# Ledger of designs, part 18: VHH binders against Protein disulfide-isomerase A5 (PDIA5)

Target 1, 129 residues: Protein disulfide-isomerase A5 (PDIA5), of Homo sapiens (Human) (q14554r378to506)
Amino acid sequence: WMQNPEAPPPPEPTWEEQQTSVLHLVGDNFRETLKKKKHTLVMFYAPWCPHCKKVIPHFTATADAFKDDRKIACAAVDCVKDKNQDLCQQEAVKGYPTFHYYHYGKFAEKYDSDRTELGFTNYIRALRE
Key: E = the ipSAE of ESMFold2; O = the ipSAE of OpenDDE; V2 = 0.75 times the mean of E and O plus 0.25 times the DockQ between their complexes.

## First folded at step 13 (VHH; framework vhh_gocatamig_d2)

Design k1 (from f4 with T105S; at its last look DockQ between E and O 0.60; V2 from the best seeds 0.00; counts 0 for: pae E 3.0 > 2)
Fold by ESMFold2, look of step 13:
Structure k1 (fold): chain B 129 residues (1-129), chain A 120 residues (1-120)
Amino acid sequence: as target 1 above (129 residues)
Amino acid sequence: EVQLVESGGGLVQPGGSLTLSCAASGSTFSINAMAWYRQAPGKKRELVAAIDESGYTVYMDSVKGRFTISRDNAKNSVYLQMNSLRAEDTAVYYCAAYEVRGEYSYLDSWGQGTLVTVSS
């Protein structure tokens, strides 16, 4: 698999490729995965969305903060991917980013508060109580 | 409001090529990405390709290497070069624009569609 030495460097990795604690889901595994988690906060996003780009570092840090709690997931769904378009329609995602909280895979509420690491982490800590 | 006008659809043989064009007009200041979607008979509308203001592109897997999206931000226009066309590419192709509104980006604007038919 010889790479062309005159080619420009490969592009920087996408959020999904960065191997963070964020659980990147697709339509095929969304329901199964969420049923196994007591608490999941899901970010539905589009990669080019300016508000999504601002939140990604905060959501990633939140996922890292809870990485040792196996009952909690911070998950993301890229609604632009064709594998995810049916899922995002089924979940009634109208705009990006949209944050949903799920309890054992059942939709419980939208998260519509601060889109900061502190906002997310305080919300999730309150759920564990 | 934003108006989107597609052109370039038509009848083509398998292995052939077409270029689709889409021009945006009206209140275009909020557009941060433009896209092509398609809808084949009996199927749901699906994203084909998208491009943002910076030139970042996304393609559905089945068109990678065959289709190329490009954008002229000054003209608020998007283009889709379609090569190596197959029968399964037959669909109505829609231009779409993502607009920023408050804290969200929405897919708020659609063209009327242009028919691409790939047939022997």
Scores: ipSAE 0.323, ipTM 0.643, lowest interface PAE 3.0, mean pLDDT 86
Fold by OpenDDE, look of step 13:
Structure k1 (fold): chain B 129 residues (1-129), chain A 120 residues (1-120)
Amino acid sequence: as target 1 above (129 residues)
Amino acid sequence: EVQLVESGGGLVQPGGSLTLSCAASGSTFSINAMAWYRQAPGKKRELVAAIDESGYTVYMDSVKGRFTISRDNAKNSVYLQMNSLRAEDTAVYYCAAYEVRGEYSYLDSWGQGTLVTVSS
C-alpha cells in the first residue's frame, strides 16, 4: 500500500515546464509534428509513474544529444492530461512508460530495451544507418 | 490481485457534497497510485483525480477546486471529496489502481463503480 506522508510534497516544475530538447506533444499537434521528422522516439508517461521518473533524465539527455539533427526528435506525451487521454488510447498505450518509434509519423515499433541515455542514443543512431 | 470496492454514491442536489470511498484489498503492495474515473451516459470514461504514494495529486480541469482526493493507509482506502456538485458531474464513478509490474505501471484494477446523480 501507498505510504502516507504527513504533508504533500512541495510543487516542482513539471517536465514540460523545464527547458529541454524534448518535444512535449498533445493531441492537437501529435500527428503533424511526427510527420515532419524522419525519426521520432516518443515517451508516453504519467507524472506519478515511478519508472517514468527514473527514465526522464535519460530520455531528456538523449533528446539533447540529438537536438541539432533536424530529422530526429525525442518527444513526450503526458497521458494524464485531459486532451491526451484519447491520444494515448489510440496509440495503444497500456503501461507507463511506453516508448514508440515513428518513421515520418507512422508507427514503426515499440522500443522495449535499455532505458538509459546510452540505450536510447544507440537505438537512434542505428536508425540513422 | 487487487480488489477495489467503491461506496458513497447517491442522489444530491446541485451545490451539494458527497464523499466517495474506495477500499482496496489483496496484494496492495504493488499499487503505486490510486485514481478515480467517471463515466457519464453516452460519454467516455475519464480520469477525475489521482494520488500517488508520495501524496502527489492530479485533477481534471473541471473538478479543480471542487474535488479532493485523499488516502488513508491504515484503512487501505482512497477517498474523493466532491463539493459544489454540478449536473455535469453525474456519472458512475470508478476507483482504479495503478500497479507496478516489471518495468511498467499498469492500470490493472477497477472497482464496480458507484453512481453519483446530481439533479434538482
Scores: ipSAE 0.834, ipTM 0.899, lowest interface PAE 0.4, mean pLDDT 94
ESMFold2 (binder alone), look of step 13: mean pLDDT 80; pTM 0.803

Design k2 (from f4 with M34L M60K; at its last look DockQ between E and O 0.80; V2 from the best seeds 0.75)
Fold by ESMFold2, look of step 13:
Structure k2 (fold): chain B 129 residues (1-129), chain A 120 residues (1-120)
Amino acid sequence: as target 1 above (129 residues)
Amino acid sequence: EVQLVESGGGLVQPGGSLTLSCAASGSTFSINALAWYRQAPGKKRELVAAIDESGYTVYKDSVKGRFTISRDNAKNSVYLQMNSLRAEDTAVYYCAAYEVRGEYTYLDSWGQGTLVTVSS
């Protein structure tokens, strides 16, 4: 029996590069993507923001909890990327993180409650009536 | 309040180099990241590069490999080394600070701007 030489570990992926249930959106696909979903909760963030880093595991777990419901999306927009700067201005994002709820792509409200998996999942379950 | 003071702008030939500096003062303990933005005539202000407290960096695609951002946390200063300058880099360059306040990080502190002109 022979083993291949150990391959080096891959570079540590950014949140966007990870294969999670979070939809990572950019300015040119934001509107059309959201219009196809009954409920989308969007996290607007900057990668260095401490409160964003704290929330990322909770938001990721929330996306995983709803991965089998095609009507629901948990999405993220990195507001410091070139392609997203106009979008974040258009959506009036003033601070990070900002959470917006969209109904079929139409802005409905800002999410201002607990930034935990339980807080997010309770909110989304309430939207499903 | 954070005050940002920029220096280092000027006239340079294509292919030349220039170093921008920005010093932060005031309530600098709130600074989470420092950035350079630029605004050319007729265009919106755009991010050029940013660096956070840990040294994590972000660059605009068109400046990758030509510009290097660096930070001196003890001085709360940020630097932009600009090499291989092109006419398209002509703009007013602004220093900006990302600040943590409460449960948010804001981008609302800006320097006065320093003009970089790249011309034959």
Scores: ipSAE 0.641, ipTM 0.791, lowest interface PAE 0.9, mean pLDDT 89
Fold by OpenDDE, look of step 13:
Structure k2 (fold): chain B 129 residues (1-129), chain A 120 residues (1-120)
Amino acid sequence: as target 1 above (129 residues)
Amino acid sequence: EVQLVESGGGLVQPGGSLTLSCAASGSTFSINALAWYRQAPGKKRELVAAIDESGYTVYKDSVKGRFTISRDNAKNSVYLQMNSLRAEDTAVYYCAAYEVRGEYTYLDSWGQGTLVTVSS
């Protein structure tokens, strides 16, 4: 008469595990990857960050919108990972999410505006002009 | 403002166990996640484990299977059960709180730290 408890559903795939156009970068490849792109918008995040969770779909959609432009990249760095902690400190990440724009791998400015697909897309389009 | 107070540190032999506790007080409603960091002499402070409100946990690779982080929301407390302790686990362990402020989550609050010494 005792029923076995139902197994919990499998965990949802992490953002990094999802098939998207977002480049998930780590300390070892961060600089080299950015140097290959004229324009890169990088999202520094923590997995539990509620604002990060809200923005991830918009950022992902933006990355997909520019997937065919070899000069443009949208990238993400999980700052909670051991190998990324030094990187996030070096990039002066103080809060999550933080968005940095890089020009050929060189830090240009912090993006602190509309965190929607439209906002990100408009920003990147303006960079191309 | 959030205040954090650690307890439970001490001297243990290799293979031993300790449980660290951290009590949060103040504006605890802003806490998104609680974490344990550690800093060994001459080394950088590093994340050991973290847990958010939903119970999602992350661990440093070297402590996986040995350490367990848990939280009691009713007591505004976070715990770190440390088993199979090694000499390399020797460090000052700090409790930390990730807090939501405006449109950001910050690592703003730290405890005073508690010393864990693993030595034969």
Scores: ipSAE 0.835, ipTM 0.898, lowest interface PAE 0.4, mean pLDDT 95
ESMFold2 (binder alone), look of step 13: mean pLDDT 82; pTM 0.830

Design k3 (from f4 with F29V; at its last look DockQ between E and O 0.70; V2 from the best seeds 0.71)
Fold by OpenDDE, look of step 13:
Formats: C-alpha cells, structure tokens, sequence
Structure k3 (fold): chain B 129 residues (1-129), chain A 120 residues (1-120)
C-alpha cells in the first residue's frame, strides 16, 4: 500500500546543452576560435553564480541577434570545469560573471556595463563601427 | 569577513575513508557556494567539489562516485565525505567560500588547509 515516491523531474538542461547561438568554449579551442572572429564577447561564469543565472538569458538573446554575422561571436566559458580552470586564471578572471571583449583573439577590454540584451547589443554594434 | 576552518585530515590507507569538515564564521550571509579544493605536492590547486545554497553540486571527474560534498546551513558548515581513497588523492585540502559582492561572485575566502595522506 506504500506509494512509490515519484522520481524527481530530470534536471534542467545546462546552458551548454541548450541549442543557442552561444559558443561554449574550452581550454583546447578557446584561442583558435577567437582568432577567427573579428569581435568576440566572452562570458566567464560559474553555474551556481546568481548573477550569471540572471544574465544568461540576455547574453543568449544577444548571441542569437548576431548569429548571422560571421565576424561576431558571443562565447561562454564554464570556469568550474576541470579543463577550463587554467584558462580562466590565464584570462585573469577574478569574479563571476566576467565579460571580456576580444579582437581577432586578442584581449581588448573588460565589459563592465549594462548586462542586458540591449546593453550587450549596443556594445557589439558600436564595435562594428 | 569570512573565516574558514578545516578539520578531519589525516593518514589513511588506500581504500579507506575520511570526512573533512569546514566551519564558516563571520559575515557568512554573503556566501553563495562552498567548495573544497586540493593541492598535491608540485601540482596546482584544483577544485574537488562545490555546493551552492540550493544543494547544486559539482565534482571533478576523478572523484565522482567516491566523494560527496554536503552542506549544513544551520551550522554554516560544509563537509567532504571521501571514500575509496587513492594515493592520488593525497593533498592539502582547502575549504573555500564563494561570496556575492555587488554584481559579482568572488572566491576570496580560504581555510588554512588540512592534509590528507593516502599511503599503504
């Protein structure tokens, strides 16, 4: 007569598992991927980071907005992954989320402004000018 | 400021078990996630496991299935149950706290470390 406990719902797919226009990069392909793009905005994040969670939809939407521009990319690096820890240190990531702008693979500046779709979009549009 | 104090390290034979404990004190309200790191001789410090406020956990691949991180919010403590210990697990284990400050989450609180030696 004991009811079987319902299995918990499967965990939500991770950001990386979702079908988006965001390039999820790892240590092995980070630099070579960035060199192929004139403008890349990279989000360094940790999965549990509350601010990261808030920004992810905006960043994803931004990536989608520029998906047809082959010169522009929005990328993300999960700094918690074993293979990405050294990368995040090398890129001087101090806190999460951190946004870096790269020009043909070279670090240009840290983006520390409006973390909304509009903010990111405006920033990237300005870079194209 | 957050203070972290580890305990539970020691000498254990391969296949043995240890439980590490970490107690946080001070301004703990800003702690988002707690983690265990380890540093073996001649190697870089690496993330072993982390747990956030909701119970979300992450593990390094080599410890999955053997180590379990848990958190007791009432005691402001985090634990690392280590089973099936291997020689490769020998390291100084450090407790760490991720804190939310402004618009960022930082990893800037560390314990003094506790030595775990796995040897026959």
Amino acid sequence: as target 1 above (129 residues)
Amino acid sequence: EVQLVESGGGLVQPGGSLTLSCAASGSTVSINAMAWYRQAPGKKRELVAAIDESGYTVYMDSVKGRFTISRDNAKNSVYLQMNSLRAEDTAVYYCAAYEVRGEYTYLDSWGQGTLVTVSS
Scores: ipSAE 0.833, ipTM 0.898, lowest interface PAE 0.4, mean pLDDT 94
Fold by ESMFold2, look of step 13:
Structure k3 (fold): chain B 129 residues (1-129), chain A 120 residues (1-120)
Amino acid sequence: as target 1 above (129 residues)
Amino acid sequence: EVQLVESGGGLVQPGGSLTLSCAASGSTVSINAMAWYRQAPGKKRELVAAIDESGYTVYMDSVKGRFTISRDNAKNSVYLQMNSLRAEDTAVYYCAAYEVRGEYTYLDSWGQGTLVTVSS
């Protein structure tokens, strides 16, 4: 007898497949996209990471809060995709999630504070000052 | 500390099938997902397939529909059923484990690799 003798139900859409304000980037468009934004907070993640899963709603809400500010992006990179593995290595991502702040596409600092919507939004507001 | 031991590699003709196995031992409670990576000579190591604790799977595009990853959580083992093999699938296949430590998930546990050669 085989486990799961019937096909599993269709999975829920991935974070990237959802229609959100989060900018999902790949290695090919990462640098060019970020150069056009004064402030970008990037979440590097793996889809099965439990800490990533807990943060995703907070990061998504943060992106929505700034969706009308053209100078700001909240972006995400799925480091387990083939096309992103070199980028995540280049950015020295050692664990998931990792949050980097970029100023006009230049790495400025690692964000290592609260992983909540409030934490993210307070950080971004402080950058706008 | 997690130890990973692969088996099942070998020579196979194009169109053939092969099953890889990987057993995890040691501090396996931290394992969040297990994966197969592969590396052909002169190329980077690339994800082939992964499966997490809930049974969610990821496959690279070139193997979708041909390879199936499965996991036996009771045995801390992962399997890769490889069907319709092609010359491009020739590589050393590595078992890997994603482990949760503190507030992060890391990929730093690897097996020694098992060679798969697809040749007529």
Scores: ipSAE 0.585, ipTM 0.774, lowest interface PAE 1.0, mean pLDDT 88
ESMFold2 (binder alone), look of step 13: mean pLDDT 82; pTM 0.823

Design k4 (from f4 with L107Y; at its last look DockQ between E and O 0.60; V2 from the best seeds 0.00; counts 0 for: pae E 2.2 > 2, grease 26.2 > 24.2)
Fold by OpenDDE, look of step 13:
Structure k4 (fold): chain B 129 residues (1-129), chain A 120 residues (1-120)
Amino acid sequence: as target 1 above (129 residues)
Amino acid sequence: EVQLVESGGGLVQPGGSLTLSCAASGSTFSINAMAWYRQAPGKKRELVAAIDESGYTVYMDSVKGRFTISRDNAKNSVYLQMNSLRAEDTAVYYCAAYEVRGEYTYYDSWGQGTLVTVSS
């Protein structure tokens, strides 16, 4: 006669837990990973950031589009994690999301343009030329 | 502009408890998340806990199970319940607000800090 309470749905997987082509980097492997790629676009984000949430699908799609290019990488850094706080400070991240372009691990410029798949894709294609 | 004022710090013995409070004023409508940071002498400032408007929370590993962050949106306030305090928790605790401005979320709004000293 008593109805069992419905179990809450399992939490949605985090971006890092999802199987995507995005490289989720941490302080320990950030520099080494970037040095191995000619072109890396890095997204610095916080989990609660509304703009980050909006851009994540586009950034993920972009990463997938270039997954077969060994010289190109799309990476993400969760700046809220303990291990990443120093990294985000070192990279001068002042707000979320922040996009940095790295050339063989060296900071080249901040990407501050169209935050869509098309925008990111066009940017990366231009870098290859 | 957002102003933040902390309160509740003080001297406590190991194993004791404190509750920190932070009241936000000004353009509070732009606040997406609120957080507590701490800075111990000679150490870098570190994120202790954060909570967004939906109630999503994050904690640093060393305080999980001991600290609880909560938010009262009606009062534009955030709280940090600190239990089972340890000597290593000694620090100046700062309240921070994450604000949505334009296409970015910034975290450049800080309180003056409140000192928490855990000592026998």
Scores: ipSAE 0.784, ipTM 0.879, lowest interface PAE 0.4, mean pLDDT 94
Fold by ESMFold2, look of step 13:
Structure k4 (fold): chain B 129 residues (1-129), chain A 120 residues (1-120)
Amino acid sequence: as target 1 above (129 residues)
Amino acid sequence: EVQLVESGGGLVQPGGSLTLSCAASGSTFSINAMAWYRQAPGKKRELVAAIDESGYTVYMDSVKGRFTISRDNAKNSVYLQMNSLRAEDTAVYYCAAYEVRGEYTYYDSWGQGTLVTVSS
């Protein structure tokens, strides 16, 4: 019998493919999903962006910290997907990462503070009063 | 400012292969990733494949297993090996650069495009 050539390793899961508390949204479910949440912090990103890569563990940990509060979502939109291009243009995303806070699906403000778990969690706690 | 020059397009029969090349010049220090996009007549421009400085790659689903993107960091060049070409791959292919400026990555640097035609 003949030996198989060495196969490439299985691909590492992308952030979207990982089982986390982050809601990964696309253009056709973005508005409906956000309308059901009192508070949503959305990260608009590109997977190769180095600032995005640094933030991903912090944003993921933030989502986990609030996973049991049904009024809160931490969501992400991959703007390089074709299905998301219209959404990212409509939301005026000009660079990655961009963080927006939405109240019941309505844009409220850009988050432009510390991109750490502590920064994100303090911001979200303040929204809850 | 970054300038991008594509080459390698042409006419090919279904099942054939082509290699596209793109060379970046100018202020290339900011380039974080390079990508190939394509635009067929009457369709929107779409991402085909991208590769960053470390070799991390993404592909659109319809080209996985058929196309391979690679990069020569020393030459600031990106290549797209296109195998098992289909009529649906007919498009103008554009090279693009993603540049880190401050706290953000932008994608506003594009080449002029190279035409790939796949026909019987």
Scores: ipSAE 0.359, ipTM 0.657, lowest interface PAE 2.2, mean pLDDT 87
ESMFold2 (binder alone), look of step 13: mean pLDDT 80; pTM 0.806

Design k5 (from f4 with L107Q; at its last look DockQ between E and O 0.53; V2 from the best seeds 0.62)
Fold by ESMFold2, look of step 13:
Structure k5 (fold): chain B 129 residues (1-129), chain A 120 residues (1-120)
Amino acid sequence: as target 1 above (129 residues)
Amino acid sequence: EVQLVESGGGLVQPGGSLTLSCAASGSTFSINAMAWYRQAPGKKRELVAAIDESGYTVYMDSVKGRFTISRDNAKNSVYLQMNSLRAEDTAVYYCAAYEVRGEYTYQDSWGQGTLVTVSS
């Protein structure tokens, strides 16, 4: 199966194609979008990365938990898309996933803690104070 | 540090075919995905196709239906079958490997590339 695997099934919808509360950003809209949010947690990712795949459900649930708070965004940037390559370089993303917190569009810190829904939600709740 | 050696480039007429190959060696980390990038004169390096260890693939729009990426996990090798080649496909093609290092996946090594020229 390694050299001539059975044909794969049709591709599942990508994370960006799914209808979730995660705000999928591109290089063209990143700066202006983040300036309008008091708190944004951004996940920079590559779609095949195993740690990214494990985090996606948790990050998506986090975005849903804050969907009614207009001051908060949970956003994602696919760094392997052509239109995002300059952005990910400018933001000094070296590995995937990388999580940055922005305050009104200004980089504040890297999130390096627990990558679960509870970890993300506790972090964001602390920021709202 | 992973070493990447590309081969299979050459001069071909429009409508022709080429197969690129790349072997990755010297990695002490799991190689989660392998990819082909290309860089044409006056353009930035861009992803052409990628394949992960399970066989999931991604292609840039302009090559869908013409190029096929495949992988031999036992040899840490990746291949790009390029059919119906066009002048716009002229570029240096680079192999890439995505390595899992701790809690992160990195792609930071490049080979010397293999030149594909599509010209009448």
Scores: ipSAE 0.547, ipTM 0.758, lowest interface PAE 1.3, mean pLDDT 88
Fold by OpenDDE, look of step 13:
Structure k5 (fold): chain B 129 residues (1-129), chain A 120 residues (1-120)
Amino acid sequence: as target 1 above (129 residues)
Amino acid sequence: EVQLVESGGGLVQPGGSLTLSCAASGSTFSINAMAWYRQAPGKKRELVAAIDESGYTVYMDSVKGRFTISRDNAKNSVYLQMNSLRAEDTAVYYCAAYEVRGEYTYQDSWGQGTLVTVSS
C-alpha cells in the first residue's frame, strides 16, 4: 500500500549548460574575449528574471544566426554568480536584462530596443554597415 | 515602494545556528525574488542567497550546505537559516527585494541590516 514517491524530474539544463552559440562570460575572461570581436552584444541577466527568461530564446537564436561570423558575438553574463558580481557592477548593470554593445571590447552603447530575434538581428546587421 | 525589516541577528559561537527573518511591507505585488546579502568589515557587500517566487534558490559557494533560504509568500517574508556558523560569516546581513518594473527587474530595496557575530 505504500507507494514510493515519484522522483522529481531532473532539473532542466541551465542556459549556460545548453549547447548554443552564446558565449557565457565570466569576470576572468570578459575583457579579453570582447577585445577579439569587432561587435559583441552582451546580455547581463539573473536566472530568476522573468524578462530574462522571455528574451533568452530570442537572444540565443540571434547568436546562432551569426555563429559563422568571426567578427560578431553574442555573449551573456550571469550577474548572480559570485565571480560575476563585481563585473556587473563595473559595467553599471542596474536592472535585468541589460544589453550592452561593445566594439572591440570597448563599451559603445546600451541596447534598449526590440528584444526579439528580429530586433537583435537587425541591430547587429546595422552595426556591420 | 517596498520596505524591508530584518531581524534575528546576534552573537553566536562557532558551530552555532541563527535564523534571520525579513518582512516586506508596502507594495509587494511586484516582488520577483528576495535575497540576503552580507557585508563584513572592510569587505564588499556580497550576495549570500536568493529565492524567487517559484522557489528557485541560489547560494554563494561558501554557504552551500550550511545556509538555507526560504520564503513565505503569505507573510511576505524571507528567512535565512544559518547552521555551522564560522567566524568568516561575521557580517551585517541585509535583506533585498528584486522587483519587476516595466521591462526590467531591479534590486531597489534594502533593509537596515542585522549584525551577525560569530566568535568564540
Scores: ipSAE 0.754, ipTM 0.861, lowest interface PAE 0.5, mean pLDDT 94
ESMFold2 (binder alone), look of step 13: mean pLDDT 78; pTM 0.783

Design k6 (from f4 with S30R; at its last look DockQ between E and O 0.89; V2 from the best seeds 0.74)
Fold by ESMFold2, look of step 13:
Structure k6 (fold): chain B 129 residues (1-129), chain A 120 residues (1-120)
Amino acid sequence: as target 1 above (129 residues)
Amino acid sequence: EVQLVESGGGLVQPGGSLTLSCAASGSTFRINAMAWYRQAPGKKRELVAAIDESGYTVYMDSVKGRFTISRDNAKNSVYLQMNSLRAEDTAVYYCAAYEVRGEYTYLDSWGQGTLVTVSS
């Protein structure tokens, strides 16, 4: 006599597996995707990075705030995936998180300000001016 | 600073197995994750496997199912169990550490490497 144990709960979905407005990019589609957007803010990250984990909800909310503006993308690159290693090296990403702003796919500057939804949204609104 | 020392490399025949070890010393309280990279002659250094503080693991596609990364937190050590080795696994294997410093996590602590040769 034994009761069947319940199966273990499934793992929580990763950020990339969640359905959000963030564009999760890979090395193969990064350049083509970015050149179609007037403004893209890209977060380069590693999934285990504590500062990345804290920023993810803010960056996700920022992407949602601009989801209806076709000229703007908030994108993310997981630099520990094998298919993204060359991209992160090419973009000279040394630490995580790193935020780059691209204008029609051209690197313009590193974003080093507040890592909050308000910080990101203020930055992007200033780009639209 | 964190110091990393690899061991366990050597010559093995195809289909064989090896276990690589890496011991971390120094400012190990900053280590957020540890990884194995490899570099074959004429190729770029590439991530093989990584393991974070919680035991979450990542593997490159070509080694998934053949290699297992593990860690011993008490010894600040990580291990790479390499099974079903192939000639294309021949490389210098490097231990690396992801360290939290300030508002960033960096990957810039590396061991000196240990050579794995798969051939008859």
Scores: ipSAE 0.564, ipTM 0.770, lowest interface PAE 1.2, mean pLDDT 89
Fold by OpenDDE, look of step 13:
Structure k6 (fold): chain B 129 residues (1-129), chain A 120 residues (1-120)
Amino acid sequence: as target 1 above (129 residues)
Amino acid sequence: EVQLVESGGGLVQPGGSLTLSCAASGSTFRINAMAWYRQAPGKKRELVAAIDESGYTVYMDSVKGRFTISRDNAKNSVYLQMNSLRAEDTAVYYCAAYEVRGEYTYLDSWGQGTLVTVSS
């Protein structure tokens, strides 16, 4: 006579759980990973950030576009994770999303421009020239 | 600007429970997420739990299963139910608000903090 409540749908996979070309970095591997790439664009984000949610597809697409270039990487850091809080502070992340460009692991500049696939792609292409 | 006021802190024995409350006032329309942080003596301030306007929650690993963050949008308030408290939970707990400004979300507002002491 009483029906079992419907089980909630399984949670959607997080960005990190999705199979993409984005390198999801943590405090332990952040520096080492960046040193191995000539050009790395890093997205610092929080999961609840509405602007982060909007940009994630564009950033992911950009990462996929450059997946075959061994010198280029698109990476992401979840600043909410326990292990990443210190990292985000060290990298002077004050707002989300924040995009930093690194050259062989060294901070070069903050990317504060067009947050679309085209914008990111154009930026990275310009870095290669 | 947003003002945050915490309440509910106090002295409890290990295994005890407390509920912290935080009331937001001012320009609360920009608040995207609310959070609880804590800072123990000699330690860095750390995120304990956060909740956004949709009800999405995040917890630090050490409090999962023991703490519950909830939000009452009508009251512009956030709560932290703390169960099974441990000595290591002793800290000043701070309420925080993440606000959307322009193209960014910032952690712009902090409460004064409320002390939670867990001791036998």
Scores: ipSAE 0.819, ipTM 0.889, lowest interface PAE 0.4, mean pLDDT 94
ESMFold2 (binder alone), look of step 13: mean pLDDT 80; pTM 0.793

